# VH-VL binders against Probable inactive ribonuclease-like protein 13 (RNASE13), part 20

Target 1, 136 residues: Probable inactive ribonuclease-like protein 13 (RNASE13), of Homo sapiens (Human) (q5gan3)
Amino acid sequence: MDIKMQIGSRNFYTLSIDYPRVNYPKGFRGYCNGLMSYMRGKMQNSDCPKIHYVIHAPWKAIQKFCKYSDSFCENYNEYCTLTQDSLPITVCSLSHQQPPTSCYYNSTLTNQKLYLLCSRKYEADPIGIAGLYSGI
Short names: E, the ipSAE of ESMFold2; O, the ipSAE of OpenDDE; V2, 0.75 times the mean of E and O plus 0.25 times the DockQ between their complexes.

## First folded at step 17 (VH-VL; framework fv_romlusevimab)

Design u1 (at its last look DockQ between E and O 0.04; V2 from the best seeds 0.00; counts 0 for: pae O 5.8 > 2, placed apart)
Fold by OpenDDE, look of step 17:
Structure u1 (fold): chain C 136 residues (1-136), chain A 124 residues (1-124), chain B 108 residues (1-108)
Amino acid sequence: as target 1 above (136 residues)
Amino acid sequence: QVQLVQSGSELKKPGASVKVSCKASGYTFTDYAMNWVRQAPGQGLEWMGWINTHTGKPTYAQGFTGRFVFSLDTSVSTASLQISSLKAEDTAVYYCARSSYLDLYWNYHGMDVWGQGTTVTVSS
Amino acid sequence: SYVLTQPPSVSVAPGKTARITCGGNNIGSDYVHWYQQKPGQAPVLVIYRDSNRPSGIPERFSGSNSGNTATLTISGVEAGDEADYYCQVWDSSSDHYVFGGGTKLTVL
């Protein structure tokens, strides 16, 4: 694993892993809005991503899924794997946007299997989420 | 089966306008950014900018502001490039090419799918 | 702005190894992509993120990147490899894709 790939993995960890999940009152909408604001700042990009996933599990538990990737996601030009277990995640979905000032997101907490993007075929690190498993 | 298909060659006079289209198929159009690349005859590739297919926000590279306009028609998975007040130096092949939004954040990938190119010739 | 420097041309005999360089200030800290463009055709991604091959690209194509130089290596060069090759980076400081000037590979 080269240093740049490690940075990519760290970025994924920073932006897409939150364990344990911070607890907020019912109806609180600040989780995704705050996270995405941070993300936009970190990425130095004023555009509003349509969707973002946050995993609430230990990093090493997630990393184990990329020990071996049995698939290749051509659309991403990356190896990918389906998690064997459902993971608790927060789905941040774009609701309203007004770049560069703000992006508003809806937060949905759920448990689902994930399609993970892995940095290579063997002994890899997670670098992204291709999507949720929905029977597709 | 992922592909980008561009409109046909254009012959225009100076001062006229041209609109080049790029239709995507085989994938979800809004999942990838659309880039525009210019290549003058005998010259190298030049990035013109990209358009966010989620928001419709265009970003223009240095030198491609003003006369160049990126637009979308998401209903038909089509991105378009309009050039107004055409000049002889606008003569070139124009390519559309998709890139992952992850690329825009930390450059994991490149432009993995390209249109076949559209030749625009500006001549009096 | 970020500038990528490529040699204008590289010549190689069939079966030999071609190396095309892409110079940039601390380019080793950035991911470099490579494109192949044959006459009259659109560019094709042949290497992404320094050293990865997209599906369908022969193993003869490889890439490396360190320091101030990225290199596209084509082993066992074939006549069909004759093309222009471009390196590319995303410059996060300016939010621009930047192409090298291109290198014409001639197979002797």
Scores: ipSAE 0.021, ipTM 0.672, lowest interface PAE 5.8, mean pLDDT 88
Fold by ESMFold2, look of step 17:
Structure u1 (fold): chain C 136 residues (1-136), chain A 124 residues (1-124), chain B 108 residues (1-108)
Amino acid sequence: as target 1 above (136 residues)
Amino acid sequence: QVQLVQSGSELKKPGASVKVSCKASGYTFTDYAMNWVRQAPGQGLEWMGWINTHTGKPTYAQGFTGRFVFSLDTSVSTASLQISSLKAEDTAVYYCARSSYLDLYWNYHGMDVWGQGTTVTVSS
Amino acid sequence: SYVLTQPPSVSVAPGKTARITCGGNNIGSDYVHWYQQKPGQAPVLVIYRDSNRPSGIPERFSGSNSGNTATLTISGVEAGDEADYYCQVWDSSSDHYVFGGGTKLTVL
């Protein structure tokens, strides 16, 4: 197993929470390319994840959503909850316009409810994002 | 040391039931999913489904939703497969195999530890 | 449902390179796992997520996956490598694991 690719509570905070959102200077390759390059370096892997989500809200506010979780996400083996409020997020998606080995990402800023993964082991701390809520 | 040890092989008549057990050791049982895999004589591997070891909720592959029941006893780190109303076509080796749950980038990592297999023979 | 196609058999001389293919529609977008099964034994994971080796698997085992074909490569083939080899993916459309039909590797 590649244990370095697992996202725990510490990694989730580091890689998926950015508040206030960092503003990159003009001429930089965009928000997601910087973030995803940092993530690959920290994880010491060559994989380019197809998608990654970043929440732009205070950690304490995100933690509170998990305190009221009553759903279990079987495939993740973790509790999960749909956030009651939409949150500002950046969606980093792998670009198909360039070779996969380039790991070039498009950035999309949106505001949506999320399915959060909440640790069954660590005081219900948020540990990941299972997906975005597509709406009713 | 991580290990899955299955119950002994069984000879059964059509219409009987069998329960195959799989005892895990050397790791936290509830951190990994438990899969069941069938291999009929001279045939390939066939995934039967898996059970969530924290909740006990099974997921069955198509064709295994009827006579096949997955269960757990987490107090002894044991998963079980029960097959009712045995048919000759159920003659096979049955494996338990653990796998990681879905990671946060939507990837599965395969089945890294297997039991030794339990041969169930159904003869008339 | 999603089908993984493997050749029924591959023969390779000792010391040469064996290549075992696993065909699937756009399989390059999935992670492929490979298992070795010797007669009378349980399968052993030899490659996971296309190209990663579990602890204890010699580096002469390698994997690749692109387009419609994943390949398990065994360099410097030894008699002890005679086995059946299975590819596997998780098929997200059916929410199931899927095995290929298996390939018997003969070292002659």
Scores: ipSAE 0.337, ipTM 0.772, lowest interface PAE 3.1, mean pLDDT 86
ESMFold2 (binder alone), look of step 17: mean pLDDT 91; pTM 0.937

Design u2 (at its last look DockQ between E and O 0.52; V2 from the best seeds 0.00; counts 0 for: pae O 4.5 > 2)
Fold by OpenDDE, look of step 17:
Structure u2 (fold): chain C 136 residues (1-136), chain A 124 residues (1-124), chain B 108 residues (1-108)
Amino acid sequence: as target 1 above (136 residues)
Amino acid sequence: QVQLVQSGSELKKPGASVKVSCKASGYTFTDYAMNWVRQAPGQGLEWMGWINTHTGKPTYAQGFTGRFVFSLDTSVSTASLQISSLKAEDTAVYYCARSSYLDLYWYYHGMDVWGQGTTVTVSS
Amino acid sequence: SYVLTQPPSVSVAPGKTARITCGGNNIGSDYVHWYQQKPGQAPVLVIYRDSNRPSGIPERFSGSNSGNTATLTISGVEAGDEADYYCQVWDSSSDHYVFGGGTKLTVL
């Protein structure tokens, strides 16, 4: 795996995996506001992502889904796969943007199947989330 | 210098075909998706679709299926638009424009580099 | 289908502030891009992701997006700003780029 893929995997793990789910102080504007503030700092980016997904499962439990990707997500130009199982996630949705000082988010905790982006077709690492499965 | 250079103006008869080329330079061709945008005389911008520069897979917007074909020649960093069975209503300026592929955190991207446009005139 | 609504025209005196709106259902949840097109020229990206300026775009250009309306703001309007302006959104529901109808900015 090349350096770009490794960086992608590390960033995904750092920014989108939180297991066990961290408890932020109540005064810290909630889970998503705290997390996204951390993320923005980590990425050194003043922009406010419109949406961010955080998975609350062990890395290996997520990594197994990228063992084989039978699909290619053209919009992302990456291999992708639908998780066979629902995973506990927090969905952070932007509600107010005031760069560079603040971003405000709504937090939704749910269990969903995910469309994972994988670093390659076989024996890959997760590098992102393309979206949530909306089916039954 | 990053730029897209398109082929010259075309004058065609109804029923004929035309192929517009778009040559990229100054950047890695396959790092960006290539979009096609149509602008009829005195009208607004209309997105026709895009082509994945890695896979070569085209995606056509509604209304641009059938007679419109996107293609690539990656060896020369060139994207092409072919229009067959030309109609008078196909008279327009056609633009190629690059855009980033969607990424993990910025799901939507604009078109930051445009070709100069190619005028296609269909007239009897 | 996703529809972006722009006023057909906006007029402004030199040195004043022009505001061009782009309306869409819950457009604030999407990133909006803005393009400037001068007569006989190709469009130029002037704002991306609601409020960011590409290199070379003057600070006079700014953008905002909330609720159902995105706005391109041009302060200290100059004669050279006279152009058509288009908003754009990626519609994830249809996987389409969608342009607004365009707004002709006239500098009086």
Scores: ipSAE 0.031, ipTM 0.718, lowest interface PAE 4.5, mean pLDDT 89
Fold by ESMFold2, look of step 17:
Structure u2 (fold): chain C 136 residues (1-136), chain A 124 residues (1-124), chain B 108 residues (1-108)
Amino acid sequence: as target 1 above (136 residues)
Amino acid sequence: QVQLVQSGSELKKPGASVKVSCKASGYTFTDYAMNWVRQAPGQGLEWMGWINTHTGKPTYAQGFTGRFVFSLDTSVSTASLQISSLKAEDTAVYYCARSSYLDLYWYYHGMDVWGQGTTVTVSS
Amino acid sequence: SYVLTQPPSVSVAPGKTARITCGGNNIGSDYVHWYQQKPGQAPVLVIYRDSNRPSGIPERFSGSNSGNTATLTISGVEAGDEADYYCQVWDSSSDHYVFGGGTKLTVL
């Protein structure tokens, strides 16, 4: 239980916002593998997260959704809100075709509403993404 | 020095009530969820539910929604389990155990710190 | 509801490797935690999130999880490893923790 994770608006911006979406050169193994390699280095954690979301929208637009947070997400112990609009996002998912320790990721670009986590401690700033709205 | 210290064991008659307390120390009480786990004699571990230590909202597992009440006193970092209308089948060891809330990466870290257990014996 | 299946007992000679299984439908998509419980004592977390060891747990404890089976592996088994072992997941469909039925490890 010596996992050290830094949770906060600074880490969320650095790890989950990419606007305008950066284009990696050919041979870089794809968008998500570059991002997830940086993320794991910053988190100083050898685990391979099973999923990660990257929003391709301006930070100020994302912050506005948390101003209208309307519920508390008990499992996260944070406020949360469903975005009013779909957002362009990249879903980085751990590949099942390779051992999890290889940390190889598939990239899927989509446009969906999402559940934002909004800090209970820091004036409702966005601190994470709880999931995507599936319509179910 | 993170620890959970539970109240002493109890011997009760059917129909009575009991309150098991769990005092936390060495960490910020409201940053972790508090779980209750039952273990009947000779049997395995059974999750009873948890309480959000920030909001005080309990979640009870199936079968524990009637006579079992979770509560908090955050001023003394204490979680409590109240069992009313005790039955012989309530005879068990009751553990408190803390767990992390859900991480951003959609996973839980298990129950990393446990109380020593409180034996509740209900005899006819 | 989600059920985790463990063998009731496993016997292993001292110095050999014990493997304790935890079966569940698509359990490889969940994070599995493992607990050791000695008689009269509270459980102790020995593996979390499939394969991570808490501080103070010997390196001979390891874990894996794929498909329908998670496995706790104890290499170089010692008499002091004799205990009940429980697997656990968080079942997101019910928002409940679920324990396996437990496995008694005997060292003989």
Scores: ipSAE 0.385, ipTM 0.783, lowest interface PAE 2.5, mean pLDDT 86
ESMFold2 (binder alone), look of step 17: mean pLDDT 90; pTM 0.928

Design u3 (from s3 with heavy chain D31S; at its last look DockQ between E and O 0.72; V2 from the best seeds 0.61)
Fold by OpenDDE, look of step 17:
Structure u3 (fold): chain C 136 residues (1-136), chain A 125 residues (1-125), chain B 108 residues (1-108)
Amino acid sequence: as target 1 above (136 residues)
Amino acid sequence: QVQLVQSGSELKKPGASVKVSCKASGYTFTSYAMNWVRQAPGQGLEWMGWINTYTGKPTYAQGFTGRFVFSLDTSVSTASLQISSLKAEDTAVYYCARSSYLDLYWNYYHGMDVWGQGTTVTVSS
Amino acid sequence: SYVLTQPPSVSVAPGKTARITCGGNNIGSDYVHWYQQKPGQAPVLVIYRDSNRPSGIPERFSGSNSGNTATLTISGVEAGDEADYYCQVWDSSSDHYVFGGGTKLTVL
């Protein structure tokens, strides 16, 4: 395993995988606000991402999609692939921001195919999510 | 120390071709996309497109297909813009500017943080 | 196509606060970058991702973005701030960078 794969995979797992879906205490902040606050703290980043995707599936179920990537996402400068299966995800969309103190998000739980970024072309691990598949 | 240095001014006749170079230094060339921006005299900035410096794949903005070609020479960290069949309306300052690739986790760009000094291309009969 | 609308010109007295707006449909959902261009010079990034300053950019420069309007704010305007200012977004729908028309800031 190369360093990019290792670091990218670790970060992706930390930032975008929540399985089983954590049951945050009920409150006005909600799932995404809690998650995003944790993420920002973990990564020591005060930015308020416009959107963030969280997958609620076992790592192995996600990792298999990066066994082979026949596409390259030029915008990310990374290999990418479309998941063959829909995955349960939470979409966190920024509602308003007040950096560096506050980021507020709307949460949407859905099942969709994803465009995954892979660490390399073959036998890779997921390192990011490029977006959602809008088709069926 | 991070900088982009462009080739010198060009004076061309209509129908001719021009190639503007942009040499990068002070950073890893393939870690940033290279953009081209046109600015006609007295006009605003116009994004022409960008080239992926790792794959070499160019993306052209609408209106900049056909006569405009982005290319790379990664061995010397240089991006180039070639304009063929030059027209008077191609008279402008052309800038190269680097931009980050889309962030893997935050899904954002950082803008064009480093610019070349610009290359004036004048097309006149 | 994504269109960014800027006022063609803004005038401000020295020491006062200049505000340059950039309008776009739901532009608040996008990250807006701002560039300063002085006569005969290349543009300089002064704000990225709505409100972040690159190194070397004075704290007098700030940015905000919400709804349909992004704003570049320059407090304590100095004569040296006289320049053209351009907003910019990455349009994910078309995979294009889009510039505003530019705003000429005149320091009176």
Scores: ipSAE 0.678, ipTM 0.881, lowest interface PAE 0.6, mean pLDDT 92
Fold by ESMFold2, look of step 17:
Structure u3 (fold): chain C 136 residues (1-136), chain A 125 residues (1-125), chain B 108 residues (1-108)
Amino acid sequence: as target 1 above (136 residues)
Amino acid sequence: QVQLVQSGSELKKPGASVKVSCKASGYTFTSYAMNWVRQAPGQGLEWMGWINTYTGKPTYAQGFTGRFVFSLDTSVSTASLQISSLKAEDTAVYYCARSSYLDLYWNYYHGMDVWGQGTTVTVSS
Amino acid sequence: SYVLTQPPSVSVAPGKTARITCGGNNIGSDYVHWYQQKPGQAPVLVIYRDSNRPSGIPERFSGSNSGNTATLTISGVEAGDEADYYCQVWDSSSDHYVFGGGTKLTVL
């Protein structure tokens, strides 16, 4: 892990960036089930998150969008920007669960612009995704 | 220890104004939003709105955009609620409560985890 | 505009299970928080994000949320559980927090 990469960007990179997109074995029950199991274990989160977004683009390309951050997203308390270009994204959406331990997800691959959250402490570093642009 | 300590109760006449203070301690003040919640006698909880403690931008619930003003003094980690032109219907307990901002990874709020003790404002002739 | 509907009161015998409901259109798509308020006291968070307990909240408190109903469940109720209970969501369409009307729990 690069000592100069900040903790917020490190978490975002490990949890929301998958480039090139990884294929999971057939018996692993699909892309999002594998990814969300890893994510929940990594973050020690026992909830079943209702939605998660994964970007399939190089980190440097994603970093460049935050250089043009022009808004503040009050609800997140962070700077934000709408990406200039559409990006390949997998949307993981919760389909059902066996509480409290098992979460089951549908995977949808799409290509859309999205709202990136850009660190107010280390501006220009992407730290999260607020959502997809619904105008496409 | 994380605490919100509010100013003391107030007895006011109609037409006066009041400022309720809420001093935070034990955490980074600008990392959590500050909410105001009203509870009239014998009634339920009513969200009045919140203020972003980093930008100072308030958001008011419907019905609270006129005589109610949220403000901050970040140098002393204090949020304030000012009520102008007090009416008898403003008689209530007023709470401050901190809440998380939206979680960057999960897109949810954690609720209001720390509350002030409440400030009773009584408006009578 | 978004309204959360709670029964005004629930009565339960000591040692039994109380269920307090919170109704809302498609509330299962939101994360629900629950607060306990005893007379003369500030509310305290007892359940967050549907089913999680803050530290210090007894395991007897649990929550669920699906469809149009969220439920706070208190098993083995004790006299000390007598309080008003409020559900709450963040309504993304209005960008507001919304509280339910509250439920008074009485332990016979």
Scores: ipSAE 0.467, ipTM 0.807, lowest interface PAE 2.0, mean pLDDT 87
ESMFold2 (binder alone), look of step 17: mean pLDDT 91; pTM 0.936

Design u4 (from s3 with heavy chain Y54N; at its last look DockQ between E and O 0.49; V2 from the best seeds 0.00; counts 0 for: pae E 2.5 > 2)
Fold by OpenDDE, look of step 17:
Structure u4 (fold): chain C 136 residues (1-136), chain A 125 residues (1-125), chain B 108 residues (1-108)
Amino acid sequence: as target 1 above (136 residues)
Amino acid sequence: QVQLVQSGSELKKPGASVKVSCKASGYTFTDYAMNWVRQAPGQGLEWMGWINTNTGKPTYAQGFTGRFVFSLDTSVSTASLQISSLKAEDTAVYYCARSSYLDLYWNYYHGMDVWGQGTTVTVSS
Amino acid sequence: SYVLTQPPSVSVAPGKTARITCGGNNIGSDYVHWYQQKPGQAPVLVIYRDSNRPSGIPERFSGSNSGNTATLTISGVEAGDEADYYCQVWDSSSDHYVFGGGTKLTVL
């Protein structure tokens, strides 16, 4: 694995994996707001992402899906695969923005199959999430 | 410097074919998608589709399937548009323009930041 | 399919502020890009992702996007700003770039 792939995987782990999920009081909206603020700072980007996904599963449980990617996500220019299992996730959706100062997000907990972006076609690591599976 | 240079103007008869080339320089060709945009005389910009410069897979906009073919020659950082069975209504300026692939984290595009100078294709009897 | 609506023309006196709108259903949830096209020339990206200027674009050019309307604002309009301006959005539902119909800016 080259350094770029390694960085991509590390960034994905840092920004999109939270296991076990931190527990907050019911109605607390700080999870996504805090995470996205951290993300913006780490990536040195003042823009507000429209949506962000956080997976609440062990890294090894996620990595197995990238052993083989049977698809290619052309828009991302990356290999991708659909997870065989639903994963618990938090969906952070932008509610409103005021760059460069602040981004505000709504949080939604759900279990969904995911389209994972993989670092390569075989024996790869997850590097991103392309979206949610809309089927059952 | 970063630039896209397109092939010269074309004059064709109806039913003929034309191939417009777009040569990229000043950047890594495979790091950006290549778009094609059509502009009929006195009309607005119309997105024809794009081609993934890494995989070579083209995506065509509605209305630009069949007679329109995107292709690559990565060895010379060149994208091409071929139009077959030309019609009078194909008369237009055709632009190539690069755009970023979708961001892994922000999920947005950056627009088309570099354009070719355009290639005029005239179809006339 | 996504439809972007622009006024066909906008006129402004030199030194004044021109505003070109781009309407779309919930366009505020998308990133809008703007292009300037002068006669006989290729389009030039002047605003990307609602409000960002590429290198070389004067600060006179600014953009905003909220609700159902994106706006390109050109302050201190100069004669050289006379051109056609196009808004653009990536429609994720169809995986298409969509252009507005274009607005001709005339400097009086």
Scores: ipSAE 0.714, ipTM 0.890, lowest interface PAE 0.6, mean pLDDT 92
Fold by ESMFold2, look of step 17:
Structure u4 (fold): chain C 136 residues (1-136), chain A 125 residues (1-125), chain B 108 residues (1-108)
Amino acid sequence: as target 1 above (136 residues)
Amino acid sequence: QVQLVQSGSELKKPGASVKVSCKASGYTFTDYAMNWVRQAPGQGLEWMGWINTNTGKPTYAQGFTGRFVFSLDTSVSTASLQISSLKAEDTAVYYCARSSYLDLYWNYYHGMDVWGQGTTVTVSS
Amino acid sequence: SYVLTQPPSVSVAPGKTARITCGGNNIGSDYVHWYQQKPGQAPVLVIYRDSNRPSGIPERFSGSNSGNTATLTISGVEAGDEADYYCQVWDSSSDHYVFGGGTKLTVL
């Protein structure tokens, strides 16, 4: 088993924040394919990640959610918070229509509250997104 | 050398208690969750739950929320499983196994990559 | 409860390819781990995150996962591969790990 550097807030900023969001023409490659190729290269990941989230909001607004984090997510071993507001988010999901080895992604824009993971060690900065809020 | 070494097998009477220990070595104990897995004779693997080695907070699978207690002694890199009020159906091999926590970008996500040798608990009167 | 369905047994001749399936609703959206357990021994992780081999696992072992089926493939099967094989996922709805029921691979 390889041990690699864990993702910090700088990787999260680079990989998961895009504000204002750049729109791609419908029917052209989609928002996510370039982004996910860059992510795989930066993370030295041989897999095609099954899902990735991109937030389209100012970084400082996102940082503030973690300063009010109110729980610990045991399964991730990090602090976490549900965002107070819904945020514009692109969901990059591995395409069902093509072989998984192609690493081809669908892009879906949505507005949802999300679960942020917040560093337990570094000024409570955001370090990732655990998922989207389903209303339960 | 990464390893998990469990305490020796136990023969117990119904109603007794047992404590199975699992000592970790060769890695940073708090970097991984510690799982407990049960295997009754002739049966498959059954996840009992895990314990967060940083917080000491256990998560128990359905059916293991009563007589089963996970605990830690992080000063000696040891996880323990206590089973109280033993019943015949508790007869099984009990494994400890480390796992990653969940991983956001799935780079370091893996299942249970290191297992203890197993501890047989036999309950008979 | 999320249930992983495995065939109870698979038989394969030496030198041939064994395929062990793990069925689950939309399991292709989950990462699947595979374990080998020989009689009287602790399980050993042989595939993690669908298709990755831990160091020390022979290249004969491979995995795939799409749709409703994950598959462990063992090419060039040897007598020493005779074991029980378990698939596993993390079920985020229950916050539980789930094992499949296991598949006994026999080599004859």
Scores: ipSAE 0.400, ipTM 0.804, lowest interface PAE 2.5, mean pLDDT 86
ESMFold2 (binder alone), look of step 17: mean pLDDT 91; pTM 0.937

